# Designs tried in a protein design chat: VHH binders against PRELI domain-containing protein 2 (PRELID2). Part 8

Target 1, 189 residues: PRELI domain-containing protein 2 (PRELID2), of Homo sapiens (Human) (q8n945)
Amino acid sequence: MGVSVDVHQVYKYPFEQVVASFLRKYPNPMDKNVISVKIMEEKRDESTGVIYRKRIAICQNVVPEILRKSLSTLVILCWKKVSILKVPNIQLEEESWLNPRERNMAIRSHCLTWTQYASMKEESVFRESMENPNWTEFIQRGRISITGVGFLNCVLETFASTFLRQGAQKGIRIMEMLLKEQCGAPLAE
Short names: E, the ipSAE of ESMFold2; O, the ipSAE of OpenDDE; V2, 0.75 times the mean of E and O plus 0.25 times the DockQ between their complexes.

## First folded at step 1 (VHH)

Design g05 (framework vhh_7pa5_2; at its last look DockQ between E and O 0.20; V2 from the best seeds 0.00; counts 0 for: pae E 13.4 > 2, unsure alone 63.5 < 65, SAP .683 > .668, placed apart)
Fold by ESMFold2, look of step 2:
Structure g05 (fold): chain B 189 residues (1-189), chain A 129 residues (1-129)
Amino acid sequence: as target 1 above (189 residues)
Amino acid sequence: QVQLVESGGGMVQPGGSLRLSCAASGFTFSSYAMSWVRRAPGKGPEWVSTISGSGGSTSYADSVKGRFTISRDNAKNTLYLQMNSLKPEDTALYYCAKGPSLEEIWYQLTGSEPYFDYWGQGTQVTVSS
């Protein structure tokens, strides 16, 4: 149903360094669309050592800006019929489960805004690479489904997959910048 | 360079059917969502239906849902609209429209060069008793 976007990246840095950089990723000067991030909950499971964390991110809603700046008659007709896109910001919930003993981390994100009309979810895993224990594998799958926007559903499928893919690629670039600044050049093969 | 040519319009009685076609050229047809838009006499343009580039997703205006079916044949670069159970309110000039790609929208928003939808000349549909 909807669309999905898959990303697979290998960071040439050990797991602990990659996780440290991920936890510091936002706010970041290179991603001005993330306005604020607030930690809502953090706890440790004593039996497993797993650290759970919940954050809420407030992001700038760029969809209305894209529509307002368009010279396309078709886009303008769609804009005038879809008032639900006018909210200024969107809210994302992020949950993470860091397992230091197994050297992996799972992350789940979903959009809290527009839940009546759309579902946007993201699932990610960081884990030690099987090829090189000094490297970290990152696997991400994002999904978006749009059901309540009427005539825009089909058009938005294409836009949503592009936005999700571009967001993931921007996140990877930020991570590589942070790792290089904090940890130096990537480790040799 | 981009060309869209609608055909298949005509005069029909209420309850009748028509199938519109749109021949596309000058771009990679399968890479773009395609739409039907109509303009009734004395009214502004009204979106009718859209189909994704692959053909896997379709959507319809409430006024035509259940009566109209959009489809495409990417091998023939052709967009279709099957119109059943036609009403006098469906009388309009029907246009085939190519929407901008997301990359084109991106360049438009970051530069000064304008981008416009490409519309065909339209095909007239008239529903009368």
Scores: ipSAE 0.000, ipTM 0.288, lowest interface PAE 13.4, mean pLDDT 75
Fold by OpenDDE, look of step 2:
Structure g05 (fold): chain B 189 residues (1-189), chain A 129 residues (1-129)
Amino acid sequence: as target 1 above (189 residues)
Amino acid sequence: QVQLVESGGGMVQPGGSLRLSCAASGFTFSSYAMSWVRRAPGKGPEWVSTISGSGGSTSYADSVKGRFTISRDNAKNTLYLQMNSLKPEDTALYYCAKGPSLEEIWYQLTGSEPYFDYWGQGTQVTVSS
């Protein structure tokens, strides 16, 4: 069972500027949870011009230790081991496809660490706004699935939903800040 | 302030059905998991069912699995419990319960602590022939 969160944001900046800011977004002191980001792969399709990039981000595990212990105990009682939740850091993999010709970028992210007990997936797209070609539309869908037991699972799922939403909002704020810093005031309507 | 008001209780014969409602106010309803808890005479509180904030996940006590269904309408800030095939053992005061804040989850979760921070006044369900 999983929770999905949809986010829609319009940046009043050209696509190229928005993408540039996105690529520089992390690590950022405004988000201390992101410890490091490494580019694992980058390829360019010469025929389409699409640039593929794979990155791995190491993030601080935001699940409190007490919850981890509680979950472990509950799962143990169900003949399962949730030791993976005790890791101090989690790894996120991000794949992106940037099409400079069409002025769009697709992004897929998922958690590598919690694959057995929890999964987090995000799909995002940057594209030129239909309202204004000098603006950039951002659409994101995040999903977290938790394979827990009992009512605690429901609580955790609710938590996850809130986390996804807040995380998305935080990300947007960071982007806006970066854009303002790098590009100045947003373009007027 | 948080308010939870239960309704829909009553007396039914064994095998009968009831639908409980809980009207919630004073907080962002969809941001919290909600639960039903019941207390039978002479017994401690018993967890019945929980539903996640979005309604995407549900859980039930073994004693009510297959008979009870929890649901919610976030647009109406209302929690529901459909109770079918009621048994005398289901006789209890039924409470609507709000899940704890995120901070409470993080800092106060222990094996002995309840997973609820607010309870309604309850609605009586009596199953008797």
Scores: ipSAE 0.043, ipTM 0.419, lowest interface PAE 2.5, mean pLDDT 81
Fold by ESMFold2-Fast, scan of step 1:
Structure g05 (fold): chain B 189 residues (1-189), chain A 129 residues (1-129)
Amino acid sequence: as target 1 above (189 residues)
Amino acid sequence: QVQLVESGGGMVQPGGSLRLSCAASGFTFSSYAMSWVRRAPGKGPEWVSTISGSGGSTSYADSVKGRFTISRDNAKNTLYLQMNSLKPEDTALYYCAKGPSLEEIWYQLTGSEPYFDYWGQGTQVTVSS
């Protein structure tokens, strides 16, 4: 099974403010699921000015709770058949490349905990908006694939799609909150 | 559910023209920027062009600037790419994408292909010598 979800968001704030808020996103009282975030690696390319950063996040696995609240017999059955869903915590690896000269940033995240049965990957870009140079575009593609679940594939695809969309919406809400708190009201147009 | 269906590809001689179309459904089309992305044989995805939701702003890859024109009809939920002065180097499978393309920026910054395996069916453009 594989599923992909694309997200596009415009933040009505300049690029530098959006990047700064993104880098300060955790810890956050709105997201109790993130237990810790550690910077493992940070490098600057002197020729290009690109800043590479690698972080590892430890997060509470919320999938069991989401499945329990579904009230669906099929969803509960999926949870019992997919052992990776029973892990209490998951580790996420995040790599980012910030280009201050071109005013863009790429971010790659993937789950380290899911191995044989599932993978979760996200690729994201922040860049100056083409409609307004004082706005920032955020584009993200999430992908989840699960192996060995047979006839439950269609149920898991629907769930994975919903999970990715809800995660993206939560991230957007946290960013909007941080931008308002730290940078003031959004720029109008 | 978001759906994008590309059409209009074909075979042409160098110097010829083609017009590609993309029919969009499942979202408020006029609220989103749209992009064209192509994949040539043996190469990764290459961003071609983007148009803002209103159609007031456009951008193009240097390789197609002056030859290609991106446009949209928000009343018909359709994206277009007018391709003039086609070259053999334009031979590729062409895909439309919701929002600005992240592929070019990704490759520029990371030096690697993105995790994207499939854009849907796409529409094939072949420019023969």
Scores: ipSAE 0.347, ipTM 0.656, lowest interface PAE 2.0, mean pLDDT 78
ESMFold2 (binder alone), look of step 2: mean pLDDT 78; pTM 0.786

Design g06 (framework vhh_ozoralizumab_d1)
Fold by ESMFold2-Fast, scan of step 1:
Structure g06 (fold): chain B 189 residues (1-189), chain A 128 residues (1-128)
Amino acid sequence: as target 1 above (189 residues)
Amino acid sequence: EVQLVESGGGLVQPGGSLRLSCAASGFTFSSYAMYWVRQAPGKGLEWVSEISGSGGSTKYPDSVKGRFTISRDNAKNTLYLQMNSLRPEDTAVYYCARESTYTIEWSGSEYTFTSDYRGQGTLVTVSS
């Protein structure tokens, strides 16, 4: 099975402020599920000015709690059968390419903990908004794939979709809070 | 149902011009950014131009900047691409694409992307 969720958000703040907030987003008291973020690699391309970063994030696996709150016997049985979802923490690898000259940033993330039977991937872009150069557009696609679950895949698809959607919404709320706290009120059109 | 129908492609000599049109239906046209993308024979999709929902902002890659102009008529739900000073390397199938579910891939100096809402395409051949 596979599930994808798409997000399109406009932050009414300049690109440089949005990128700075994103890079310092975690760890954050609003999301205690993110335990740590470490920079593993950083380099700058002198000809293009592009800055590459590789970061590893360690997060609490909240899937077991979501499944445990279910009143459905089928959901509980599915959780017991999918051992990979019972790990205490998950590790995410994030690669980013920041282009300060062109005012855009691409980000790719994937789960290192889930391989073979399950995968989680995310691609995102921050770029100067075409509507207003003082605004920043954020576009993201997340995807979760799980194999080998047969007739229970529709149940897993529902929870995978909820997981991706809530994660994206939490990320947006954290960004909005950081931007308001550190940069003031959003810029009107 | 979202539909995008391109037209205006054809055979043109180097240095010539063509205007492509895209008729959009099934969505609130003015609320979405629109794109032109192309695919040359044996190559991948290449982004050609981008226009905001209002039409107030446009963006182009260096390969077509100064030669191509994207525009839109929101009252008619139509997107346009004016192509001037055409070169043999502009030969491609040109697609109209809507802002929607898509993957943006960045590696160095520019984006590569795919879109889930794309028309059937219109062939542009630049040859003597």
Scores: ipSAE 0.000, ipTM 0.111, lowest interface PAE 16.0, mean pLDDT 73

Design g07 (framework vhh_3k1k_2)
Fold by ESMFold2-Fast, scan of step 1:
Structure g07 (fold): chain B 189 residues (1-189), chain A 121 residues (1-121)
Amino acid sequence: as target 1 above (189 residues)
Amino acid sequence: QVQLVESGGALVQPGGSLRLSCAASGFTFSSYAMRWYRQAPGKEREWVAGISGSGGSTSYEDSVKGRFTISRDDARNTVYLQMNSLKPEDTAVYYCARSYEWLGSYTFDYWGQGTQVTVSS
């Protein structure tokens, strides 16, 4: 069974500024859970001008913190029996395709660590807003799919939803902070 | 509606000078680093010179260092490339590019249509 969260945000900043802020997003003092980010591959397509980038992020496993803050002691005791929840770090693979000619960027991420009982995938697009060429539209779909005992799946689905929702909110706040610090005030309507 | 329009390309003799101009419109010019690239016949496009947005920091490819100077006029939304002591090897189509720096020197570019520079005796 799976859970998904959809996000649609308009940043009142030009596409190039938003993309630059996104690529500088980590490391960031507002998100201490991201330990490191390494660029594994980067290449440019000569015909289209599209820039492909592959990054690996190492993040602190935040599931224990979510469980500690959100749930009863009984659920916390059950968590200690599930091996995937005990790993100290998770690895995320991110692929991006930046098209500067068309002013859009597609991003695909997935978790490399949670494979036995769960998978996590995220797809995002930044593109020039149709309402104002000086604004950037951001659309993101996060999905976590969980397999296992049906009773346990319900518990894990609740936490997966919380994880995706909190991650999306934190990401938006970090982007807004970076855009204000590096690019100044948002452009008026 | 981003536009970059290069001008100033011409036929010159070795040892001559040219100034190229690039008029920009459709974006906040001072927020962007600007670069010049060139492409010689049968070769890949190569970077020539760069200037930071609003900062006045400049950089050059080794073969043009000391001969070429990049500058900008943010009030006129224009970037320039002053080329001195021109050599036949400088013959190329010269392109103006809009760049945004991220993670230091990493950039992406939006290109103009180019202006032809020919250096021959």
Scores: ipSAE 0.000, ipTM 0.153, lowest interface PAE 14.5, mean pLDDT 73

Design g08 (framework vhh_7pa5_2)
Fold by ESMFold2-Fast, scan of step 1:
Structure g08 (fold): chain B 189 residues (1-189), chain A 121 residues (1-121)
Amino acid sequence: as target 1 above (189 residues)
Amino acid sequence: QVQLVESGGGMVQPGGSLRLSCAASGFTFSSYAMSWVRRAPGKGPEWVSTISGSGGSTSYADSVKGRFTISRDNAKNTLYLQMNSLKPEDTALYYCAKELFWGSYETFDYWGQGTQVTVSS
């Protein structure tokens, strides 16, 4: 199977400020699971003005924490027997395409660790709100699919939606904090 | 058209002070982080300081911490750099820079011609 979580939010801040906060989001005390973020590539398309960035994030393996909160003995036993799920850190690759002329930004991230056992992907868009040009619309979809862990694939996926939802909520809270601290009060109109 | 005009540079002795100004036009000043960047003869550009659009956050290069203060007046569309305890190593052409978008430390746009600061006896 697979699980997905969709998010749609309006930040009452101009597009440029929201994008800047997103790019400065990590490291952050509110998300200690992100250990480091490194820019691997950055280039600008001269004809369109689009800025492409590739970043790699090194994060703490949160699977032990997720499974610790599970009441399922089968889930815990499977984790103990599948050594690759016990790695200390996971790597996430993030690609972004910032279009300052059109005032939109596409972001795609995926997990580089566990690729034979799990697919973890996230797609996001920031764009100027049609309602108010000083507001920014944010749309995100996260997907997790688990394979190669035998009969526990579907059991683990039942917890994946909680993980995706918590991740999305944490990301939104960090963005709101940064925007408030660095840009002041949201624009009401 | 985005335009940045720097002023306030000059010649001072070590230990002296200067205040640089940058008059900005052609964009919504309060919506963008502003920076000071300098170029010493024979060296590449060195980032000096950044201030957020609201003025609520500032950051400084290690070489100038405690000696320089960045500030802005959004009502006047003006950026400032107060430079105290100047050293010969501070001799450079100082540029006012607008980021492509607020909060990035990676890229800056330079539209000013710069203002020369020379620290010598």
Scores: ipSAE 0.000, ipTM 0.107, lowest interface PAE 15.1, mean pLDDT 75

Design g09 (framework vhh_8emy_2)
Fold by ESMFold2-Fast, scan of step 1:
Structure g09 (fold): chain B 189 residues (1-189), chain A 121 residues (1-121)
Amino acid sequence: as target 1 above (189 residues)
Amino acid sequence: QVQLQESGGGLVQPGSSLRLSCAASGFTFSSYAMHWVRQAPGKGPEWVSSISGSGGSTNYATSVKGRFSISRDNPSKTLYLQMNSLRPEDSAVYYCATSYLPWGFETSDYRGQGTQVTVSS
């Protein structure tokens, strides 16, 4: 009933620049789908130096747009039966733990809107690259679980997998463009 | 290139102690969380313990808490697992791993060759 997609990317920029760009990534003119992002909570652990941040993002639901471009009648019919996914906007809750001492940042995101029949979760980390301390690794696992779809499971799992992969690739592309524009050319080996 | 090399396993009696070591090279050791993971015959991998890059935070599986102690020596790039009061159920191949998560083991980026621990009466 679930699908998961793992992504691994190296940004050839120092950890501090990548984290700063990520925290300022949304909203911006490069991404029309993110409407607003608001910081709900921010705490600093004095013992560890870890900064905890909770943000809520309001995003356009892009599922209708994706399906409008679909070539498959079966995908359209499936969409009509899963009405819970037809909301105009979705809310995402993001929790992050920035550890400046150890130069890593863990992020957990989940969809607040699709809690009845579907869940969407992402776990991510930015960390100093093992290849070069001036580079930053980004690793992400996205997971989607849908309940109550029995005989349509195969079709919906294929859609969910594609949705996760496209979302991750878009995010990486935006980060690379943003880092280049804000921080200059990538650092050579 | 990244390398992790475990050592210190062996055949011991129940109630004995062992100290496992993991020598790391090819990366900035102090910047990464390290983990011990074990795999017993016929079972999937089981997370045992984690330690943050600075050594300031440690975490343990409930099955080993109070008996095992994880530590690291960043200058020598070595991870340790002190295992006390060993039980037959602790018999497994023990792997040193690093992962992107600073809490617990979820996804392993790199894993060593493993060291066999056998606790037999």
Scores: ipSAE 0.012, ipTM 0.245, lowest interface PAE 9.2, mean pLDDT 75

Design g10 (framework vhh_8cml_1)
Fold by ESMFold2-Fast, scan of step 1:
Structure g10 (fold): chain B 189 residues (1-189), chain A 121 residues (1-121)
Amino acid sequence: as target 1 above (189 residues)
Amino acid sequence: EVQLVESGGGLVQPGGSLRLSCAASGFTFSSYAMGWFRQAPGQEREFVALISWSGGSTDYSDSAKGRFTISRDNAKNTVYLQMNSLKPEDTGVYFCAADYRLFTSEYYDYWGQGTQVTVSS
């Protein structure tokens, strides 16, 4: 079973400012669920100028809280037998490829912790907007796959879609606040 | 009318080379990332190579790294895949795909019909 959610956002700020804000996004008081972010690997390709980074994020496992708010207690107790509810924290691996010459950045993230019953993956790109070179497009696709609970499959799909959508919206709000605070008012027109 | 038309496939011996081309029409080619995917008999479609909309960034599957080179010509609305040191495992139908995003996902916006590549002695 799998669900996916697509997001497309235009930030009315230059690419370099958006990328800088993204890389500084955590730690952030607006998202206390992100406990730490560590750079595990960083390298630059001399010929292309592309900068590769691998980061590991440790986050509070918020699935039990979100599930409690969205589903009945009996459904939560049934789900509790799957491993994702027993883990206090989750680890996310993020890989990014920043191309400053082309003014784009590709990002791939996946959850390392939910290995037995569920997987979560996100693919994102920041690129210079086609409408205005001083604006930045953000495009993201998140996917969650869940196994082992056939009788709840449609309920779990609804939960997974909501989880991905709310996560994406929260990320966008945090980025907008950071850009406004660090770079001032958005560039109009 | 959006079209992606692949060409250059064929039969080649192990260790040989082929150059695939994909001619695009009906959309703003220079605004799209282009990818090559392949599907072997009885297998799922898999990612092979990706090139960004301007041509400055490329990415390859582990099986393609060091042997294949993706390139594009935005003036001619064409993307290419140069395949060297071909192996029997490279046999399959090769598909050209266009995506507004820079992903390695098979969820691309536009797909070609495919061109057959057979590596056999």
Scores: ipSAE 0.005, ipTM 0.312, lowest interface PAE 10.1, mean pLDDT 76

Design s01 (framework vhh_8cml_1)
Fold by ESMFold2-Fast, scan of step 1:
Structure s01 (fold): chain B 189 residues (1-189), chain A 123 residues (1-123)
Amino acid sequence: as target 1 above (189 residues)
Amino acid sequence: EVQLVESGGGLVQPGGSLRLSCAASGFTFSDYYMGWFRQAPGQEREFVALISWSGGDTDYSDSAKGRFTISRDNAKNTVYLQMNSLKPEDTGVYFCAAGYSDYWLPTSEYDYWGQGTQVTVSS
C-alpha cells in the first residue's frame, strides 16, 4: 500500500505570472533539500505552441534524517544493512508541457533513484480558473510506495505522508512569496 | 490485483439509453480520477467523460455534453456513465480508466484500464 497527498489551490494571479514564478522557483534558500535543477531537454511544437521541458533535480537524501527522527535503535540498525538506500542524493525527473494558447501546464515528476525499492510520483496541473480568467487553479497529486526493503517498508511509508504534506505546504508558501514579490498583491476578481 | 470491469453495453436503437458501470478493485478507488473513453473500429481512443475523486468535478467531450452523465459511488468502488439520446456515432467499445491525470493534459497517462464493453447504436 502506498501513501498519497492531494493539493487543490487557487492562485489569484494570471496564468502567465504563476507559470513564470514556478519555473524560477528553484534554487531557493527556503528549500535546501533541492540542490540543483538542470534543463536536459526543451522543444516547442510549432503547430500548437506547446513547450516541452525535461528537467533533472538533484535532491538531498532525507531518509537518514527520517529514520533518526524515529528514535528507534532497531530501525537504525536495520538501515545500516540496506546500503543501497544510503546514496547521498536522489534524482528526480520532471517533465512539463506548457500550452500558452490554452493557458494550461501539465507537470509530471518521478524518482530515478531506488526504482527497484520505491516508486515516487507527482502530477501537477496549472490551468486558467473556470471561475475567473485572471486566476490560476493548481492541482497536485503525489504518491510514494516502498517495497523490497523488508521491515523498513512500513517505517518509511509512515514518514512519507508527513514528508509529502510538509513539502506541499512549503511549495505553496514559496510560490505565494514569489508571486507577491514579482507581481504584487493578488487580484480581487 | 488491480481490476476495472465494465458492464452494461449492448445493442440499442437511435434515441435510446444505456447505463454503463465500471467496478474497481485492488486500489484506493476514492483517490483516483475516473474516466470513460471509447474506440470505434480502426480509430484511436477518444475521451468521453471524467469525474474527480470526490465526484465534485466532471468534464465531458463536446459530443457527450447534454446527453451523458458520469457519476461515481465511492462506497461501492463503482463509476457509471448514463447515456441518453444515443446516436449511431456513439457506437464503439467503451473503456473505463483510472488515473491522476486530467483528460486535457497533452501527454497524460491513465494508470489502469478496463477491458471494455461494446455499445452498438443501430437497428
Scores: ipSAE 0.000, ipTM 0.115, lowest interface PAE 16.6, mean pLDDT 75

Design s02 (framework vhh_ozoralizumab_d1)
Fold by ESMFold2-Fast, scan of step 1:
Structure s02 (fold): chain B 189 residues (1-189), chain A 122 residues (1-122)
Amino acid sequence: as target 1 above (189 residues)
Amino acid sequence: EVQLVESGGGLVQPGGSLRLSCAASGFTFSSYWMYWVRQAPGKGLEWVSEISYSGSDTKYPDSVKGRFTISRDNAKNTLYLQMNSLRPEDTAVYYCARGYDYLGWSTEPDYRGQGTLVTVSS
């Protein structure tokens, strides 16, 4: 099975402020599931000015809690023997390409821990809004795929969709609060 | 219209102290990392110090660590550099700079002021 969730948001703040807030988003009291974020690799292309970063996020594995609430007791008991439910933390790899000259940033994230049974990937773009150069457009697509679950396909699709939507909404809410705190009121139309 | 105006430079003897100020206008000062960079006669730009939005995080190169202190007053839109135990090699034009807040100071800062001259000589 495969599930995809698309998000589109306009932040009424300049690109530089939005990107800076994104890069400094964690640790955050509104999302205690993110334990740490570390920069593993960072390089700058002198000709283009593009800055590449690879970050690893360590997050609390919330799958057991979510499955407990979403699935029947019998299904959960069977899945407790699957390694994905025994891991206390999950690791997410994030790659980003920041182009300060063109005022855009591409981000690609994927889960390292789930690859044996499931995959989770996110693609995101921050770019200067065509509507107003002092605004920033954010577009994100999240995808989850799980193998070998034909008889539970519809239930797991609902779970995956809810997980992606909740994550996206929490992320947007945190960003809006950080931008107001650090940068003041949103810029007028 | 971004403006950064440095002041406080002058002539000082080795071992002396000097405090630089930078008055910022035309942008939300509290939303940017700020930097001090310097350029000695006939040399390239050298990063001297950086400070986060709130002032909680600061960084220095080994050449000035323990001698220089960067600070900011967001209510007054002002950046400071306290320079102690000055040496002849600290002689340079000092620039206040604003960066994108991505990697700290880069080779090409977003904006810098016109500079203030610091001369350390006997």
Scores: ipSAE 0.000, ipTM 0.148, lowest interface PAE 12.7, mean pLDDT 74

Design s03 (framework vhh_7pa5_2)
Fold by ESMFold2-Fast, scan of step 1:
Structure s03 (fold): chain B 189 residues (1-189), chain A 122 residues (1-122)
Amino acid sequence: as target 1 above (189 residues)
Amino acid sequence: QVQLVESGGGMVQPGGSLRLSCAASGFTFSDYYMSWVRRAPGKGPEWVSTISYSGDSTSYADSVKGRFTISRDNAKNTLYLQMNSLKPEDTALYYCAKDWYSGYELSPFDYWGQGTQVTVSS
């Protein structure tokens, strides 16, 4: 059992500028729930030029506050029963493969904190747009799969789709803001 | 249509080694990132390792780094996991997962097959 959200966006900016903005995206005042992002590993394949990075993000866990505010007896009982929901922060692992020669970048993210009960994953691609080589296509799929928590599956699934959709939309807004701040107006055809 | 057949599991003593294989069919194997995922009884799935479509990039969960090696043979449509220095905590069903389609469209992450059982006990 799980939910997924897909997003497809064209940024009217060159690939190199979009990737640079993405790598500098956090910390950001528009998303105060992201506390820190640290590079854990970085390596370059000298034959292909592909750059691999592993980053870990530490985020504030907002789920307990949302559940507590609900005032639902069943929701409150579920929250109290599952201590994992009470952890102050969650960790997200991001892996990226940047191919500057082919002008594409693949990104995979997943949650480290709730792996036993839920899988939270996100896959993204930045690539040169087929319509205009000075534009960048962004494709992303977020997925939450819930397992092993029985009656809590319904509670977690209730806002999983909304959580993923709003997260994706916030990410797009942050990227648009950064691109305008760092690179000026979008490029016309 | 996608079919993934895992094999190579078994019972070993702590410190032992096993090599898992995954025979893939129903898709163009060389176009996809591939992963290994495991599931211990009563626990959720845990990602173990991923390899790029060409084999140029690999990544590992911290729990297995330095002990496991992922590899692939695109001519044989086969994915491998070499497991060394096995620990009781590695006891799980191991699944082969078709992952990311390279360079084009986002591929849904899923895993298929019955998995192969690895049991580490004395």
Scores: ipSAE 0.000, ipTM 0.114, lowest interface PAE 13.6, mean pLDDT 73

